VH-VL binders against q9xwc2. Designs and how they scored, part 4

Target 1, 164 residues: q9xwc2
Amino acid sequence: VTCDFKNELVSMNWNVKNNKIQIHFEHNNLTENRWTSIAFGDGPGMNNLESIIFSRREDNVITTNSGYTPKKKKVVVDDVSYVTVNDVQITGNKLKVTVSRPLGPAGPRNFSLDQCLNWMVVPGGSLSNGKFKKHHGKIFFIKDVCAAKCTAERIQRINSNKAL

## First folded at step 22 (VH-VL)

Design f1
Fold by ESMFold2, look of step 23:
Structure f1 (fold): chain C 164 residues (1-164), chain A 119 residues (1-119), chain B 109 residues (1-109)
Amino acid sequence: as target 1 above (164 residues)
Amino acid sequence: QMQLVQSGPEVKKPGTSVKVSCKASGFTFTDSTVQWVRQARGQRLEWIGWIRVDSGKTKYAQKFQERVTITRDMSTSTAYMELSSLRSEDTAVYYCARHTYISQGFDIWGQGTMVTVSS
Amino acid sequence: EIVLTQSPGTLSLSPGERATLSCRASQSVYRSYLAWYQQKPGQAPRLLIYGASSRATGIPDRFSGSGSGTDFTLTISRLEPEDFAVYYCQQYDYTPPWTFGQGTKVEIK
């Protein structure tokens, strides 16, 4: 059961409660005029993926949007986001964000996370005059994430076992 | 309480400069982007430019780019706007305001500084 | 430059009535970057609504905002005596300059 992900650039964990999923996302290098995202969907190929997109404007506005990737390296943000921002902190270039969305169907594509599917982290791309440009760098894949299983009880059990 | 406090009114001759201060208190100054806007009597608000407090990076409306300088002093939590080569049409109330990285619009405004340019 | 046009220019109403204020943009604006302000004589603007529809801290629930694209609305469900003021919409989309509408004056009939 996978309920977190961490490397040198990104730290993320998620939990479910009351039919909502809460995602804690950290990115160590979100500079101005950049975006990063968490994407959900079938396999490596980066087409047709539901997304939560974080962006930083040159005036230091941080925006979180729901959206999708209709074609490889293209990002479309929803006009009205269905993702709730619970907390945001930026310290230098380190972003920490807590977001929530319904676990089941949500948004204009009725996309659901109450099934197992791949999660991806896009490390970053450029933002130019409101346009999300191609990302660069290696996409981080988390295969077969069953987010509905990441309850507080299950996470606590996992942590208890790790304490040895 | 969160506030921005501006310097007092100024009366200036055409061709001179004015520098308006904007002191922040009650919030983390470095999280802010400080905005400058002005309003002539009976007219709409007009955006002048901003400064990111953390980096000192500025952006100006093209109309003002030749004449405006926005700065900040992190040790005093104060932003400044200097407008040079003053003209009579620069007579207005000048406001500082802030936004933060959460996209909350301009949620804190200074009280305004009246700048009168007359011969 | 995105031009914001507000209507009506003046809205004459009595306390207790509903006020509906319109803001039309010359081109599409991301609704995340549309705000409404109240300004009384001799005072700085006060933020009412950000993100087209979110109330700022301390703003009573009689104020609501809606709209997207080029058409945005501020509604005051029941006017109170303190609500008679000038109201401005503002866009702060990705590309400067950021612009304000010309204002709608809400006055006592």
Scores: ipSAE 0.629, ipTM 0.831, lowest interface PAE 1.3, mean pLDDT 89
Fold by OpenDDE, look of step 23:
Structure f1 (fold): chain C 164 residues (1-164), chain A 119 residues (1-119), chain B 109 residues (1-109)
Amino acid sequence: as target 1 above (164 residues)
Amino acid sequence: QMQLVQSGPEVKKPGTSVKVSCKASGFTFTDSTVQWVRQARGQRLEWIGWIRVDSGKTKYAQKFQERVTITRDMSTSTAYMELSSLRSEDTAVYYCARHTYISQGFDIWGQGTMVTVSS
Amino acid sequence: EIVLTQSPGTLSLSPGERATLSCRASQSVYRSYLAWYQQKPGQAPRLLIYGASSRATGIPDRFSGSGSGTDFTLTISRLEPEDFAVYYCQQYDYTPPWTFGQGTKVEIK
């Protein structure tokens, strides 16, 4: 994994520009009253992770929240999201969202993305009465992602290598 | 350009039903959730219910569950609110409003429909 | 249901002054689901703020929203003559009903 991740359910891309990181995230089957999330941290496992949560309500409201997961507890949603939503689309059950944040320290926990980290994708969980319930399914682990290095130049090089 | 246009004023007798229409134009109606709200003269806004246009799924306030039916016609981009067993207390201006997943507030409102219930 | 209480009931100010409106919820509301509306006599409500702090399209920057949890605030930094109206907050966080506040009337002093 370099600057993108993809499996049958989700895809994710990292891009850095002007000391900001953009994350493009796609989920192929985010049904009503469901949430999914991206998590990242030093690890190991599900301890002290920063989270970006995407939720879909039955009224088709798509919400993006920032939060964290302390000691494998449920995600604690931040009062104010420190992630900027740049784009959001949903077609059927396919969600496409682009978010951005500073590359350096950000959020109430001053967490920086300038280092290589482990990333996780939570495939889904139920949303009940506006509350996030425990996730179901196996978490997708993305090991040793150096998102800060995903510059346009690097991405171009990666793509060039793929063409070989 | 984006707008919701509601049907005209209604005068009804107690016990009858009223059906108010809300026609959308200038945007993709199927992407919308439409809520209905009413407001009696000099009173606060009161939430009635919502409908998700693409699925037709509805939710109603408990106060209106037995008397209200919210529907939509995707072919005409029109949402409807029907209130039965009308009472004098139902006299109010009724509004439709839409939001979508990219505009999470109700950003487009109909002009309102005055419904008068009197014997 | 979630009860939204707005304060003050009436705010008498002069053009050019700062207006601060409060919306307090009986229980915590995700800020993503808190909106502010402006309503003038004989007109439908107009969305000002959604997600507690996001200005709707076309809304002047003198309008701003803030807050989280149970306390939300609408601020008009410098009142214009056209800003004198009734302002409502609405939450749509939980299962219906999606309640409104009782409104704050901003009137000219």
Scores: ipSAE 0.451, ipTM 0.821, lowest interface PAE 1.4, mean pLDDT 92

Design f4
Fold by OpenDDE, look of step 23:
Structure f4 (fold): chain C 164 residues (1-164), chain A 119 residues (1-119), chain B 109 residues (1-109)
Amino acid sequence: as target 1 above (164 residues)
Amino acid sequence: QMQLVQSGPEVKKPGTSVKVSCKASGFTFTDSTVQWVRQARGQRLEWIGWIRVDSGKTKYAQKFQERVTITRDMSTSTAYMELSSLRSEDTAVYYCARHTYISQGFDIWGQGTMVTVSS
Amino acid sequence: EIVLTQSPGTLSLSPGERATLSCRASQSVWRSYLAWYQQKPGQAPRLLIYGASSRATGIPDRFSGSGSGTDFTLTISRLEPEDFAVYYCQQYDYTPPWTFGQGTKVEIK
């Protein structure tokens, strides 16, 4: 598994520095009143996943929230987001966000990213009156991502291999 | 530096209209949402409405829906607030403020424009 | 509309003291859409806190915001002479209007 993911709609990469994980996320078509999210966990499917939700309002307010998805239910948004937003920009409908969090236990559920996990991207859902509606589209699964290993040295090695 | 500069004070008669300008500089205006707020002397801040600069989409408080028009000129990086059918109760300092993706709050405010409505 | 009620109306304190300001909403407000402003006479409001607890650029660390749901708090850990002013909270959640609190005046004792 590499330290990046890309498809037609989204791109994501992980970077670890100083016991923090930085996640860069891009969405090519996040329209108004829409949300998208990345999620991660150690189980298959949408069970007990940690989530980072990105939402765009019609007034172009962009928000980033942490949350979790209990047993394939709707995402439960945390009262206090435990991820740090480092950068946010949107051009047209293209969203670029960089967030960071501790590598170790973080958030109200003390979830650690020290281990290899399954990641996934929810392509999008409607945002209505501050509520996240059901998502549409197929979820992008990224299996066995070891984000904690995405150090500068490892990334450089990966990139070097790609050049071959 | 990033700033919003508003037009000068206005003295108007009841029933007339006033158009206040808010010129942006030092940042990408098209990335902004601009809200307009007013404050009568010794009173609390009152929200009027907002405009999304890139699209021109607006929302107004119900109180002002029939009398207010918020617009923008992207070529001059200027937002406008026009209030018609002016009343004495409209006497206040009017502020514009910007919100961007980088600042997740209204972090830049105009200096305010005093609008006086009197017969 | 969402009504924001600030308390107390006036807070009389001395420099160096701790100031605690409350902003209560008539209904739940997303933290991301709760801001605090400082306003001095004859000046425009200045953003202090956004997202309920994030300090705006250039704001000293003696200012902090907390809370969720309907109860939010602005704290000034140690008042400086320049901190005596009126403070407003604002919510800009989904449905207009984006209301402000009535303000809390922090005055020198």
Scores: ipSAE 0.438, ipTM 0.823, lowest interface PAE 1.6, mean pLDDT 92
Fold by ESMFold2, look of step 23:
Structure f4 (fold): chain C 164 residues (1-164), chain A 119 residues (1-119), chain B 109 residues (1-109)
Amino acid sequence: as target 1 above (164 residues)
Amino acid sequence: QMQLVQSGPEVKKPGTSVKVSCKASGFTFTDSTVQWVRQARGQRLEWIGWIRVDSGKTKYAQKFQERVTITRDMSTSTAYMELSSLRSEDTAVYYCARHTYISQGFDIWGQGTMVTVSS
Amino acid sequence: EIVLTQSPGTLSLSPGERATLSCRASQSVWRSYLAWYQQKPGQAPRLLIYGASSRATGIPDRFSGSGSGTDFTLTISRLEPEDFAVYYCQQYDYTPPWTFGQGTKVEIK
């Protein structure tokens, strides 16, 4: 059961409590006028992926948007985000953010994370005149994430097994 | 408690400059973007510009671009706004305010500094 | 530049009544980044609402905000004596300058 992901650019983990999923996301290099995202879905060609998008304005406001990816490397943000921001920290270019949403269906597309899906991290794209531009670089891919299984009890059990 | 405290009132002659200070306490100054806003008596609020405390980067409204300088001193947790070539229309209460990287409006305001420009 | 137009200019009401204040933007405000402030004579503005609908810390639940795009509303469900003041909307769109409306004065009838 996969409940975290880490590489040189991104670190994240997620847990479920009371039918809500909480995602802790870190990005080591979010510079101004840039965005990064977590995308979810199994669709062919990586189209129509549900997304949580983070961006940094020139004035240092960190924004969080729910949205989707209708085509590769493109993002469309929802008018009103359905994702709750629980905490945000920016130190230099290192973003740390904690978000939550319902585990089951939420938002305009009635999208549920109460299922096993591929997760992706888009490392970054530019934000120009308030518009999200296509990203460049490789997407980080996490296959078959069953987020509903990432309860505190299960994560504790996974961590105790790794100690052996 | 979180607070912005501004320097006292100023009476100035046209053609001179004024520098208003804004001292922060009770929160991490470097997390802030400090805003400057003015209000003539009985009139709407007018945005002047901001400074990111972490980098010192500034942005000004075009109306003020050639006359305003916003600075900060991290060692004293103080932001400054200097307005030059004063004219009678600049008579107003000048406020500093802050926002942080969490997109909450201007949640902390200074008490205001009255600047009177008269001959 | 986004121009904010508030209506009405003055709202004369009694304590206990509902107040409804309107703010129209000349163009869509990015991500509904619009705030409402209360200001009393001789005082700095006080943040009531940010992001069009979120109450600031310590603001009573009789204050609520709504709207998106170009049309925004502040509602005070039951006026208290301390609520008679001038109210300003303010946009903080992606692109400055950031502007304020001209104000709505809520005064005791």
Scores: ipSAE 0.597, ipTM 0.826, lowest interface PAE 1.6, mean pLDDT 89

## First folded at step 23 (VH-VL)

Design z21
Fold by OpenDDE, look of step 23:
Structure z21 (fold): chain C 164 residues (1-164), chain A 119 residues (1-119), chain B 109 residues (1-109)
Amino acid sequence: as target 1 above (164 residues)
Amino acid sequence: QMQLVQSGPEVKKPGTSVKVSCKASGFTFTDSTVQWVRQARGQRLEWIGWIRVDSGKTKYAQKFQERVTITRDMSTSTAYMELSSLRSEDTAVYYCARHTYISQGFDIWGQGTMVTVSS
Amino acid sequence: EIVLTQSPGTLSLSPGERATLSCRASQSVYRNYLAWYQQKPGQAPRLLIYGASSRATGIPDRFSGSGSGTDFTLTISRLEPEDFAVYYCQQYDYTPPWTFGQGTKVEIK
């Protein structure tokens, strides 16, 4: 189990502190009028997932929303995001965002991150008049992530092992 | 301190053009979107358009599309709003305001520029 | 275009009282793109709330925003003497123009 994920397009890491999970997410090519999302849940595939959606407008506003994906349907955006945005940066088309939420139950669906879950990254989709269009590209699956275990001590151990 | 400083008041004849400047300081201008808004005396705020500073991309209200040009000079951290074919109805205080990608609201406003159009 | 209608037009209250201002949109507005401004005579607008419910930097906690869809509210829990002004809502959703409400004047009773 690792506390980070990286491929050619995105990078992500989890960090737990004070019963909060901090997620750092980077996207190397989020153009204007595009969205990307992180999703997590205990089911296989895109089914009943919690989502964190990052959107970029043509005026370069970055919006972060929470939502969920019911039974492989399109994302339903929450009226009020229960995810806290700690930092946002965009340079060119490179997005860097840090968000946080409680480790335990959070959001309108009281979803907990105390357990190991499957995570996934939707590489991107079009944003039209504020509506999320279908995503393009293959979803990046990250299986059996135990974000709750990504403490500073564990991360340090993981990094030490990588150095070997 | 973060601020937008606009150019001074203008008195123009109908049919002429006015160009108002909006100079930014105390923040990263290139990260900003600048909108222009005007307000006639005793009236509501009226949106004119915006410019994305890093790209120069603009959007205008349909009402002003044929007469307004919004530009920026990144070297001087200054945004401009030029309104042509001026009419008496264009008499108003014109404001510039900025937001950034981390702040969706327009949190910094210029002090306003009074533009008077009269024959 | 999205029309924002504020109510009431004028609100007469005394210091210490609670002020509730309404902003109704002709169509749904994403709450992320709804802002409230305060304007005093001879001054530029000042941002109070963005994203419908987020206080701007330096804004006292007596100011709060709420709402979604077509109904948004600005609340001043206890009016201070300096709070008597005109308040505007603005939507800056995806489709221009980014319209303003006509304003609510909060005046001293």
Scores: ipSAE 0.820, ipTM 0.913, lowest interface PAE 0.5, mean pLDDT 94
Fold by ESMFold2, fold request of step 25:
Structure z21 (fold): chain C 164 residues (1-164), chain A 119 residues (1-119), chain B 109 residues (1-109)
Amino acid sequence: as target 1 above (164 residues)
Amino acid sequence: QMQLVQSGPEVKKPGTSVKVSCKASGFTFTDSTVQWVRQARGQRLEWIGWIRVDSGKTKYAQKFQERVTITRDMSTSTAYMELSSLRSEDTAVYYCARHTYISQGFDIWGQGTMVTVSS
Amino acid sequence: EIVLTQSPGTLSLSPGERATLSCRASQSVYRNYLAWYQQKPGQAPRLLIYGASSRATGIPDRFSGSGSGTDFTLTISRLEPEDFAVYYCQQYDYTPPWTFGQGTKVEIK
């Protein structure tokens, strides 16, 4: 059961309670005119993926949007985000954000995280004139995430096994 | 508690410069981007430019690019806007305002500084 | 440059009436970056609404905002005496310059 992901750039964990999923996301290097995202889905070649997108404007505004990737090199943000931002902090270039959404179907595409599917982290792309540009950075891939299993009880059991 | 307090009114001759100050108190200055806008009597608000307090990076409207300089002093929590080569059309109330990294628009405004340009 | 056009120019109403103010953009604006301000004579603007529909801190719930794309609306459900003022919409989308509408004056009929 995978309920977290961490590398040199990104730290993320998630938990489910009362049919809502909460995601804690950290990014160590979100510089101005850049975006990063968490994408969900098993669709072909980065196509048709549900996304939560974080961006930093030249004027230092941090934004969080729900959206999707209909095809390669294109990110579309929703006009009204269905994702709740519970907390956001930026210190230097380190972003810390906590978001939540319904575990089941939500948003304009009725997308559900109550299933096992791949998660991806796009570590960084450029913003230019308000447009999300593709970047050549490495995508971090997390196979077969069954988010519904990441309950407080199961996470506590995982942590207890790590201590043993 | 959260305030932007601007310097007092100025009367200037055409061809001279004016420097308006904007002192912050009651909030973390370095989290802010300070905006400058002006309003001539009976007219709409006109954006002049901004400064990121953390980096000192500025952005100016093209109309003002050759005449405006926006600066800040982190030790006094004060931003400044200097407009040179003044002409009568620059007569307006000049405002500073701020936003932070949270997307909330311009939530704190200075009281305004009247700048009158007349010979 | 995004031009914001407000209508009507003047709205003459009595206290207790509903006011509806329109703001049209010359091109699409992310609603996250649309704000409304109130300004009274001799005063700085006051932020009412940001993100097209979110009330700023301390703003009464009689103020509401809506819209997306090029068409945005500010509604005051029941006018109070202190609400007679000029109202401006503003866009602060990704690319400067950031622009304001020309204003709608809400005055006592």
Scores: ipSAE 0.658, ipTM 0.840, lowest interface PAE 1.1, mean pLDDT 89
Fold by OpenDDE, last read:
Structure z21 (fold): chain C 164 residues (1-164), chain A 119 residues (1-119), chain B 109 residues (1-109)
Amino acid sequence: as target 1 above (164 residues)
Amino acid sequence: QMQLVQSGPEVKKPGTSVKVSCKASGFTFTDSTVQWVRQARGQRLEWIGWIRVDSGKTKYAQKFQERVTITRDMSTSTAYMELSSLRSEDTAVYYCARHTYISQGFDIWGQGTMVTVSS
Amino acid sequence: EIVLTQSPGTLSLSPGERATLSCRASQSVYRNYLAWYQQKPGQAPRLLIYGASSRATGIPDRFSGSGSGTDFTLTISRLEPEDFAVYYCQQYDYTPPWTFGQGTKVEIK
């Protein structure tokens, strides 16, 4: 895994442009009153991770919020999201979302993505009365992702090599 | 042009029912959730309920739960609000408005339908 | 239910002046679900701000929204003649009813 991740349920791509990281995330089965998230951080496992939470309400509103996940605790949503939503699409239960944030320090915790980190995808959890409940299912771990290096040039090289 | 066009004014007697229509055009109706609100003369906007168009799921304010029915017809891109057991206090302008799944607020509003309930 | 209280009830200003409108919630509201509307006499409300601070399409940049939790603000940096109207805030958070404030009337001084 270098600049993309994909399995049967989700896909994720990183792209750096103008000192911003763009993340394209797809989830094949985000039903109503459910949330999913991508997370990253310095620590191993579910330990003080920066999180981007995608939720679907019963009225079909798709919300994207930044947050963090304390050690072995529920995700905490930021009062003000520091990620920018560039695109959102929902078809049936298939979510496609593109978000962006600065490459350098960002958010209330001043976390930088200019370093190689472990990423993870939380496949889903329940959303009840505006509260994010604990997730269920296997977390997808993506080890040693250097998102900051996912430039257009590098991605092109990677794709060229895959075509061979 | 994106728009919601509501049915014309209604004059009703107490105890009767009124059904207001809200026809969508210029956008994908199935991507919308439609809320209904009303506004009595000189009063604040009062929320009635909403319907998610693609599924037909509804939520109502407790105040109206026993008297209101919100529906939609996807084939005609039309939402409906029916209010029964009408009272004089139901006299107001009724609005439909939509938001999409991207949560951009209620960006398209109908022009309003005046409902007058009088003996 | 969440009660939204707007202040002031009436704001008398002249064109060119700055208008600051407050919307206070009886309990915390996710900022993603706070909107501001403008309503002129005989017209339907018009969306100005969604998600507390996002300007709706076609809305001039003199309109801005801010706030979180229980305190939200709509600011009109320089009032234009067409800005004199009634302004409403609405919360459409997870639990209905989706309530409106009582409105602030911005009138010409």
Scores: ipSAE 0.833, ipTM 0.915, lowest interface PAE 0.5, mean pLDDT 94
Fold by ESMFold2, fold request of step 25:
Structure z21 (fold): chain C 164 residues (1-164), chain A 119 residues (1-119), chain B 109 residues (1-109)
Amino acid sequence: as target 1 above (164 residues)
Amino acid sequence: QMQLVQSGPEVKKPGTSVKVSCKASGFTFTDSTVQWVRQARGQRLEWIGWIRVDSGKTKYAQKFQERVTITRDMSTSTAYMELSSLRSEDTAVYYCARHTYISQGFDIWGQGTMVTVSS
Amino acid sequence: EIVLTQSPGTLSLSPGERATLSCRASQSVYRNYLAWYQQKPGQAPRLLIYGASSRATGIPDRFSGSGSGTDFTLTISRLEPEDFAVYYCQQYDYTPPWTFGQGTKVEIK
């Protein structure tokens, strides 16, 4: 059961309680006029992906948007975000953010995380005058994430096994 | 107690400069972007510019670009705005305000500094 | 620059009545970049609403905000005596200058 992901740039974990999923996301190098995202979907490439998008403005505002990637290189941000921002911290270029959403269908596309999906982290792209430009760098791919299984009880058992 | 405290009122002659201070207390100064806004009697609020406290980077409204300088001193937790070549039309209350990286709007405002430009 | 036009200019109401204040932008503004302020004579503005609909800390729940795109609304569900003031909308989109509306004065009838 996969309930976290970590490399030198990104640290992420998620848990489910009361039909809601909470995602803790860290990015070690979110500089000004840049965006990063978590994307969800099946199949190869970046087409038709549900997304949670984080951006850093020139004036240091951190913005969180729900949205999707209908085609490769294109990001569409929802008019009203359906994700809740529970906490945001920026220290130097290190972003730490906690978001939550319903586990089941949510938002304008009725997208559900109550299924096994590929998760992706897009490490960064540029913002120019409010426009999201094509990302750069290798996306990080996490195949077959079954988020509904990441309950507190299962996470505790996973952590106990690692400590043994 | 989170606050921004500004320097006192100024009466200035046309062609001179004014420097308004804005001292922060009760919150982490380096998390803030300090904003400068003015309001002439009976008029709407007018944005002048901002400074990121962490980097010292500034941005100014084009109208003020040639006459304004915004600075900060991290050792005293104080931001400054200096406006040069004053005109009678610069008579206004000058406010500092701040926002943080979580986009809470301008949640803390200074009390305002009246600047009167009189010939 | 994005011009914000508020309506009405003046709203004359009695305590206990519902106030509806409008802010229209000359071009689309993201809802996360729209705020509402209250200002009384001789005082600094007070943040009421940020992100179009989120109440600032300590703001009573009779204040609510809504809207997106070019049309935004501040609603005061039941006016209290302390609510008679001037109200400004403000946008802080990606590209400066950031602008304020001309204000709506809510006054006692």
Scores: ipSAE 0.656, ipTM 0.834, lowest interface PAE 1.1, mean pLDDT 89

